VH-VL binders against q9p5m9. Designs and how they scored, part 3

Target 1, 257 residues: q9p5m9
Amino acid sequence: MAKVTGLPEFEDLHTKRKWMLNHMAAAFRMFGRNGYNEGTAGHVTVRDPIDENTFWINPLEVPFSLMKPSDLVHINSDGEIIGGSKMKYNTSGFAIHYEMHKVRPEVICVCHVHSIYGKAFSALGKPLDMLNTDCCVFYNNHGIYFDMDDVISMPEEGRRTAKGLADYKAVLVQNHGIMTVGTTVDEAAYLLSLMERSCQIQLLIDSATKVGERKHVHPTRAKAIRENADNPVGLYTAQQPNFLYEVACSNGELEII

## First folded at step 22 (VH-VL)

Design TP2
Fold by OpenDDE, fold request of step 30:
Structure TP2 (fold): chain C 257 residues (1-257), chain A 120 residues (1-120), chain B 112 residues (1-112)
Amino acid sequence: as target 1 above (257 residues)
Amino acid sequence: EVQLVQSGAEVKKPGASVKVSCKASGYTFTSYWIHWVRQAPGQGLEWIGWIYPGNSNTKYNEKFKGRATLTADTSTSTAYLELSSLRSEDTAVYYCARGLQLWLGEFDYWGQGTLVTVSS
Amino acid sequence: DIVMTQSPDSLAVSLGERATINCKSSQSVLYSSNNQNYLAWYQQKPGQPPKLLIYWASTRESGVPDRFSGSGSGTDFTLTISSLQAEDVAVYYCQQYYSLPTFGQGTKVEIK
C-alpha cells in the first residue's frame, strides 16, 4: 500500500475536485479520530483545481468525525460562497489561510487544528527538537510565529503567520497550535498529525529528564532524513493508510476516486 | 462459522412485492456490510445494493432505486431485501453476501440464494 | 458504471491442462494511492452461489487451491488454472469493486 510511485493524475478536473474533496473529508475524519476537535476551532483550506482562485473550507457546525465531501464549502477569494455546502464557515480562519495561500502559491492545502499537544508545545515558544527519526521531516523545516496581537486584523495575522511559515512545511503558532501546508490534502494532513505526535513525544521526553538525558538525532542524519522524507509523493503515500481507514469506516460516504 | 441463510423460494405475480430474508451468524452482524446480488436464469450477476447493519445506511444500484428497500434487524441478525412492482424480468435467484474489508469490497460469504419467480 | 468483459465466453480444456480466462475493465481499477487492483474472481457451480477465489487481483482466498492464480493490473486481468481438475468445471466471474460492484458476463469452463 506504500507502493505509490507518483501522485494521482486526472484528465478530468472535475474528477480531480471530487478526489480532493473526498480526501479532504477523510482528513477531517482522521483529525476527529485523533481527538483534534475543539469546539468549532480548526479548519482546512484547499485550492480548487478548476478555479485556482477559489478554495474549499470546512463548515463550522460539522464535527470532524462526521465530515462529508458534501459538507465542504466552496468560496472565492473574497470569502463568498460560490458552491458546495451553504453552511457557515470560519471567515477569520479563511482570512488567515488565504494570506498563506497567496505567499505560497504552490500550497494546495493548509491545515490548522487546536489539538492538545500542539497547543501545549506551542506555549513554550520554541521549535521542535529532533528527538526521533519520524519528526526529522521538520528539521529546519518548521517555523514559529510569536507575535500574537489582539489589535491586528485577521489578514495581518495571516501575513505574520505566513512569515513564520516561510518556505517550511509547518509553523507553530505560539499559544495557538499547529499549521501545516502541502501540495496535497494528504501531505498537509499527514504532516499535521505527525507534528502533533512530535509535540506529544517531546513533551513526554522533556518531562522525563530526571530519569535520563534526552538524545538528539545527529544533525547530519536529521538533514538526510528530511531530504528523503520531505517530498510530495512520499508524504502523500504516508497518508494513504489513514485515508483508507476512513473510507472503510465511512459506510459509503467517502469514495475512492 | 460464518453463515448466511436465506428464506425460501417465492412465486409472485406482476405488480406484487417480495421480501427476502438473510439471517447471518458466526460473526458480528453490525460490523460488516451485507450486499445483495441477483442472477437471472442462465445470466450473470447483478449488484442491487448494500446495507450496513451497524447504522442501517444503504446504497442502491440506480436501476433499483425506488423499488428495492434494504433493511436490517440487529436483534435477529437478519437482513431483508424488499422488491416492489415486480416484473417478469425480476425473475432471478437473489443472493445476500458479506462484504469484506471495504464497503465496496469483494464478497467472501454468500447465502444459498432465493429464487423469486414472477409470472402471470 | 465500470463494464467488465470476459473472454472467452466458454472454454474447453483437457484434464491437467492450463485454463486461462481474461477479464477487461472499461476503466482502470488500479488505485494509484495504494497500488492495489480492486478486482476479484469467483467460481460458481450449478445450483450454488459464487465462491470467492481471488481478491486484489492476485491474492488467493483462504482454502483456494494453489492451481488458481490471478494476475494483471489496470484494465487487463487473467485467471489461470494451472492444471484443470474435474471439480473445476464451473462458471467463473470477474468483479471490480473500485466503484459500485460490477461483474463480468462469466466464462464457462468445461472439460474437453
Scores: ipSAE 0.013, ipTM 0.527, lowest interface PAE 8.7, mean pLDDT 92
Fold by OpenDDE, look of step 22:
Structure TP2 (fold): chain C 257 residues (1-257), chain A 120 residues (1-120), chain B 112 residues (1-112)
Amino acid sequence: as target 1 above (257 residues)
Amino acid sequence: EVQLVQSGAEVKKPGASVKVSCKASGYTFTSYWIHWVRQAPGQGLEWIGWIYPGNSNTKYNEKFKGRATLTADTSTSTAYLELSSLRSEDTAVYYCARGLQLWLGEFDYWGQGTLVTVSS
Amino acid sequence: DIVMTQSPDSLAVSLGERATINCKSSQSVLYSSNNQNYLAWYQQKPGQPPKLLIYWASTRESGVPDRFSGSGSGTDFTLTISSLQAEDVAVYYCQQYYSLPTFGQGTKVEIK
């Protein structure tokens, strides 16, 4: 099996692009493996390393589990397809994500899925409690978007979502699902999966309140854990086992670059 | 108390291999990265690589790629550095260290060091 | 790799006086998302491994005397010993862990 290599550096931006696209496709396959598929909902945008005013996004018709780098669509800031596959993509999703990319220029990747527990927990309209050490990366590091009652444009929804995201790594969109951001695809994807699991765990704990009292991670400890965990290279590395798993299962469709 | 205890000094000839051990105690061995750093006599510190005992994942300094092999035995909480094709330039004190901040981070605990001397 | 450069290479300071060591990184080791500097300082005495003094550029490791302090952000960092003691004679290293770990070349601190 392939070994974890850590965050690579590239002198050639084309190679970097290829690297990013493979990791992007792998992220989708992980999402699919984890059951995050919901019709054509869910999308990931990645800022192109060569032309930073352009982005990559997943096509609508490709199941997450089957995503290949060649399936990914290259679009400009206006949403026009400028490269990659010619398949249709979620224009609404891009409109939302683009607003997030605008306000967070350091963000390379935005992930959004309609996963079961993310949807379920987001319906509660509250932040995660720090109920385990793994979720502490989100301690004071995730937001909530509540404004879902009025009919608004997709760009406006993006702006509001971005506002909820603030400078955090994740946002719970009420009655909708999870969004995460990262400086790498892997960072964002890892955080998304972690957020989903965190939601699941909390819902389980909350459902078990008659059996026992919830215990919280102490805020001081939570903060320390967050400060430790929330770094770009570490979070990238955390995703690599998932990446390598997908590579191993891809029958050569994914490459280690 | 966290402790890293390394194996004793080694004397090797050029072209030989050396394997240094680092026994960890006082903490969950599989939850922290072990880094290896060497220091040539009178010189600075050079990072060799890290291993995560929890899954045996490794990362190497490109300089040592192909020559250095990091392993970990979770049953004994012991990390190993094997360096092959030894050269005189490999003469150094080799340290294991516990890494924080995930697989990176500062090193809060160090082994006592193992002197490896490579001489003809 | 991020290159760490310390200055000076050697420093002689009188007992009780301030010692200042500088460290520069070839790239910023500040992560904007958490506003943390991935920078550590170590003290190494002869025949001993390095000892962690400072992490996150300015946080003292447990057990480290108050006379040791770290400052700086981005690419420029400073370790200060406010009042040099005899036991402080050592080589000091800065280290970044923003990416794959790299160390400064070290600064030898001696008593004048």
Scores: ipSAE 0.006, ipTM 0.491, lowest interface PAE 11.5, mean pLDDT 92
Fold by ESMFold2, fold request of step 30:
Structure TP2 (fold): chain C 257 residues (1-257), chain A 120 residues (1-120), chain B 112 residues (1-112)
Amino acid sequence: as target 1 above (257 residues)
Amino acid sequence: EVQLVQSGAEVKKPGASVKVSCKASGYTFTSYWIHWVRQAPGQGLEWIGWIYPGNSNTKYNEKFKGRATLTADTSTSTAYLELSSLRSEDTAVYYCARGLQLWLGEFDYWGQGTLVTVSS
Amino acid sequence: DIVMTQSPDSLAVSLGERATINCKSSQSVLYSSNNQNYLAWYQQKPGQPPKLLIYWASTRESGVPDRFSGSGSGTDFTLTISSLQAEDVAVYYCQQYYSLPTFGQGTKVEIK
């Protein structure tokens, strides 16, 4: 019987890595199920629990909805494959994500997808409004990155994207989509799906303004909600129904550790 | 019709504070940036900062060294600039302006300006 | 900070003739990924706030007469008034919004 669980603790780091890789694969399957895939676009990086200077990333050739832990690619800080599968991965995407991991050591996971509503909303060049209580986790907690320079260096592009992220959990990358960070895979993945839904909801509200006026969550209340909701353990827990569902649908390809 | 209507002229002494208001109408206040720009007598334009009323996020020109504070009241669709520790060189017309699509944007609508005079 | 430098500081042009104002940025304001120049032009008539004329270097704001046009790319930009009218007497400013906004020092346009 599958049950929602809190954030586990591990004394064996090899068991922790196996847990992390299963949760990473499940996040990809959830993204695929929700339609966040776009050809070979989109990638997730996760800091390795055993060697914190190394990372795991998805391969280019495996669809999100079919991702297995064994498909994931282990890479060092220079982008060289050092383990896991030997499949090709997005080296430009890693360079961008690496700069974020470097300037914010507490960030374990960075997610980026070209999902429909995030991409559509990011093209408007404006941040989300506080139009419901669920999106208030993003109150003063998400930014906009505009890619305002012609940059030939992927580390420089990553540093600029990290500046747009600041101390926040999310950024709308203009004309690209959504990027989120977390101290677990589950936290970042949950925030990604929440940001996508928040973009969808705001687009629907703005298309319906002839029907009625928008009502905002007051800034003082939005701040209070954010301070309570931006909770890594809570956000991890909120993702567990999605994780359990993907494990149940995986025909044994994913495991609960 | 989009309008930004600012509060009236102020005369202040050095060391005092001033708070200028900018009331917006004719558009969704929380969906656009409000920028503040000043113009000293006979001089060009100088950017002070912006606020996004939808989430109250702000950004400041470092020149103002924490002396400027930008706030917004969404219930009245009004943005505010407060400038503290006034100096004679702060004598200027202070404008609010709406930003279009970028948080560092071209300004399509401007308030009428508020003259702040700092003299002893 | 991106420094914006205009030339000339003052310009006298006969009624009906062409006026040309130059603006140079200390860094490129062209973002090649979207092929846009983050450059705007403003008109400020005596006693009035600035008015937006041109954005994206060459796109005319709604309600701005066709005699106003913008051109240029990267670091070098031009505002052209093809046939100067009496109501065009004003100070003109360029402004970049590639990064934190900065303005040129202004160009005063007068009728000769």
Scores: ipSAE 0.006, ipTM 0.447, lowest interface PAE 13.3, mean pLDDT 86

Design TP2
Fold by OpenDDE, last read:
Structure TP2 (fold): chain C 257 residues (1-257), chain A 120 residues (1-120), chain B 112 residues (1-112)
Amino acid sequence: as target 1 above (257 residues)
Amino acid sequence: EVQLVQSGAEVKKPGASVKVSCKASGYTFTSYWIHWVRQAPGQGLEWIGWIYPGNSNTKYNEKFKGRATLTADTSTSTAYLELSSLRSEDTAVYYCARGLQLWLGEFDYWGQGTLVTVSS
Amino acid sequence: DIVMTQSPDSLAVSLGERATINCKSSQSVLYSSNNQNYLAWYQQKPGQPPKLLIYWASTRESGVPDRFSGSGSGTDFTLTISSLQAEDVAVYYCQQYYSLPTFGQGTKVEIK
């Protein structure tokens, strides 16, 4: 049962892995439901709970909305498939994410999609303004990666992206989209969806500036909101309705662990 | 109707700890902040900190950091304030209060208060 | 921390007369981006917890009589009781929530 009051604990790491994979698949289904699919673009990496030097990643050919735990690919740090699905995955995406995992060892999950409003907003090359209370979780808690004008290796792109991410929970990659991180899949996935919506809302507000002036959340309060909202348990909890929805709609393909 | 009902009066020795409870009802416990405010006899109001039961995150007045611990039990809709290393200056009525919004910070409902007396 | 200072410390007013309490903040509690003053007023009767009267400096809480009004902006605020009633005998506190909450020292209102 999804504990609303905390992160689930597992005595068996295999069970934990199964739990993680189900939540990972559910996250993709949510992404699909939200319309984040863009061809084969977008990927999520999850550090394996048993062998922490290995990762899970989504395959290229499976639509987000159809993702099953059995579709997920288990790979080592060299990108070799060591288990799970044998389907192809985005090696460039992994290369980028791996560098992020290296510099942020506490990060279990990295999410990246090419969603509409994330792409649109990232083209402005500016951070989000605190224009609503929901986005305040990102107050001084998201970065920007600007170095997209250079032709660089994927690992270098990962390193630079990680630099932009710093110790934050999200990074806007200029002309590219959103990346989020979390200590759980649910945290990262929730933040990604929230970031996308935040971008959408700001673009909407900015488009309405002739009608009225933008009103900001006070920085002091924005900070307080972030401090309250930016915790693993709360963010995990925030994702649970989405998780349960996907489980309910999965016809048994997803399960509550 | 929103209600905050606090535990009864406490008498403690210096150096001891006290734990005050605040049971909430009449609203969604996990959707509002619980603040703690104390009032020494004949004195004004002093903010101690807040807890958000929805994720159990907390914020403390720097004055109380290290001595005050805020917790919440969502199963019983009860918030707790524990104050350790009690001093005579900690003698006060302690209130829990519902914060309407974290970003606002006004308190619309209050507990009846709990008198904590610290004396040798 | 923002320091709140009320004046006077005590006030005696005849029944039916106007009572005026002032509150000053050590810094502005007006947020320019939303043009709101992060200030509240409370009433506390003996043996009772404080009761919220006013928020946003001038907005009355639900159930608060019309005779209570808040005014002011920036650093100077006023709570006015247009016609003092017997039940209004209490200590009144201003509170800012522009930053971490701080309260004024209180003003005791009595009947003359």
Scores: ipSAE 0.000, ipTM 0.490, lowest interface PAE 14.4, mean pLDDT 92
Fold by ESMFold2, fold request of step 30:
Structure TP2 (fold): chain C 257 residues (1-257), chain A 120 residues (1-120), chain B 112 residues (1-112)
Amino acid sequence: as target 1 above (257 residues)
Amino acid sequence: EVQLVQSGAEVKKPGASVKVSCKASGYTFTSYWIHWVRQAPGQGLEWIGWIYPGNSNTKYNEKFKGRATLTADTSTSTAYLELSSLRSEDTAVYYCARGLQLWLGEFDYWGQGTLVTVSS
Amino acid sequence: DIVMTQSPDSLAVSLGERATINCKSSQSVLYSSNNQNYLAWYQQKPGQPPKLLIYWASTRESGVPDRFSGSGSGTDFTLTISSLQAEDVAVYYCQQYYSLPTFGQGTKVEIK
């Protein structure tokens, strides 16, 4: 298997786009393998490296587990298809994600899924507790979008979600699931899987309160862990085993660039 | 009845630390943010930071980062502000206040305030 | 940081007369998507903590008398006490919660 490497650099932006699309497709395959799919729900948007006012998104009709770079759809800020596979995509999902990209221009990738534990935990309307060292990346680094129980436009839903995200890497969208952001596809995808697992672990711990008392990571230690772990190169690197596994399983449909 | 009851006045020397407590009652402590706000004599209100007792997440005004530490003890429903490396300009009344929204929102209940005096 | 500036710094008003306090923010605190202004007003009487009067720029907190009202949008806001009472002698603060909280410098209201 190829070794885990640091963040690559590209002079040719077309090569960078190809690299990005392969990593985007691999992230979808990892999501599918982990069971984060639900019908046509769930979407990832990635800012194009060549025209940074344009984005790539998954099509509606391709299962997460079968995603190829050639399936991905290139869209402008108005949601018009300008390239890529030109398949139909989730226009409501893009409207929401675009608001994140707009308020945080450094954000390259936004991931959102309706995964089981993220969806379950988001219904509690509270942030994650620091119950293990792995979830400490989210210490003072995730927010909550609270459902206001009103009917609003998709851009407005996106703006409210972006407010809950603030300057963090993740937001729990009440009654919906998990949303993560990153400066690479790999960073955002890894954070998504980590937040889903963190939700699962906390739900299990909270259901076991008759067995023993919860112990949390002390705030000063949680802060120190977060400062070390919230590292874009480190989070990119942490995703590389998943990426390489999906490439290996792809029967040549994914490439290492 | 929601109440926030703070610890008593403190007199400290420059360079020392102070720890102010804020005991909450009449609501679910872990479901609401606790903010800390100070007021120097004859001056207005200055926000220090917040803590969410449900998970100990904190956020600080950059002015106080590195000197202020916010903690919470859910077993006693008590929030704490510790301020280190005290200077005379830290002389103020320190308030805890309850917020409803993450790092944003109105402060609907306030503690009675704790006077901290820093003098030689 | 969003800077909040109040005017006047103090005012003296006869009992039963109208008091008006202005507050300006250095940036809009209107979230255009929900058309809400993230602005609150507090009353602080001598020796007491602040008390919430108004939130969302114009919504009165429970138990606050009808004589208190808030108005304005974007960067310009007003607190009005329609008929000043003796118990209204206090310092009044505006506060934004669009981002990390910041307060105006305060406006002292006295009986003339």
Scores: ipSAE 0.005, ipTM 0.442, lowest interface PAE 13.1, mean pLDDT 87
Fold by ESMFold2, look of step 22:
Structure TP2 (fold): chain C 257 residues (1-257), chain A 120 residues (1-120), chain B 112 residues (1-112)
Amino acid sequence: as target 1 above (257 residues)
Amino acid sequence: EVQLVQSGAEVKKPGASVKVSCKASGYTFTSYWIHWVRQAPGQGLEWIGWIYPGNSNTKYNEKFKGRATLTADTSTSTAYLELSSLRSEDTAVYYCARGLQLWLGEFDYWGQGTLVTVSS
Amino acid sequence: DIVMTQSPDSLAVSLGERATINCKSSQSVLYSSNNQNYLAWYQQKPGQPPKLLIYWASTRESGVPDRFSGSGSGTDFTLTISSLQAEDVAVYYCQQYYSLPTFGQGTKVEIK
């Protein structure tokens, strides 16, 4: 069907919004297919290309695997629904994601899921080790947020999560899962699936220590790999096979713009 | 259709314990906070605590720490409040209520309430 | 804890007239990073659990008549019933969720 393509350019921002919403819905379908869903947990926020102080978010009770562009909710910075569907969304989840968008205005998309290996690894309270070349995109490029018993307010939770993200592309969120950011939906979604797989691989390696000693990618090489791999256009491109697969499986509910 | 159905009324003596159940249906139980709120006769609302069934984390109003225990059974989609060392001042209607993900915005669905009467 | 104080404790209003309930918090419940006031209003009729009316200080819950409106910011909030109807006789509570939840003491609304 359609081939992998580079990052498109749009002069018509309404066409760019339609493109973005289709990619957002496809990211959810990929998350669902990969088993990253858990009930109504998990949220994606995307900065609107027309009014950059407003955002799009998933509705609370639509399954990831059934997400359509028309299901997505357009909200302002106050959390008021201003367009899209009129369905309920997780207002507290938006508040957390908004902290990320606020402190890093270049961030277009924030993804958060309660995926199995991300949850499992995040319970160890340590960063990923550079055990293969694919995960080196996260070398000195992901953080940790710890769930603390004394978190007593929404503002404190939001600030601590944002601090854990720092200037990185990802954070492991204790008792919640993985959070990633990107300058496109596709960048953030690709990084999310890559981090989930990286967590899985590390857990398998750590359970196999009786077979052999772990070997890290040398830090100098890991840094060089990250500098080349942490490329927004490249990460967008890396996601396109997943996007095209979900479009093909959507029975026409998703469009390639 | 979201529903929270609570156990029936209880009569207890001072010093006893009570365990109130709250069975959830119509939504994914592990994805929402369950809060407990009580209302003494003729009085206002008082928050007791919350539980997140997804990981069993709890938070308590300081007034109830040491006496209140919140639990959840994900296999039956049921939350529980146990209150020990009961006093006559604990006579109240006890509600469970659903909050959104993360500890809470608004309580959008409430159980019908369970009257607990503590008398000698 | 954030103390929520309502005024008046009760009020009587003629059918079709405006009812106004005030709520003050001991600390601001405005989270300036997202410009949201973490405040809700509930209606409770005799023998029933509370029912959510307003959240985020001013947003009506689905199915709530448009005669109910919320306003205010920071520490001072108002619930307004623009034209009181017989079914609006109830006790009304404000509640903050900026931190661990606390409720106002309630305001009983009656027909005069």
Scores: ipSAE 0.006, ipTM 0.527, lowest interface PAE 10.1, mean pLDDT 87

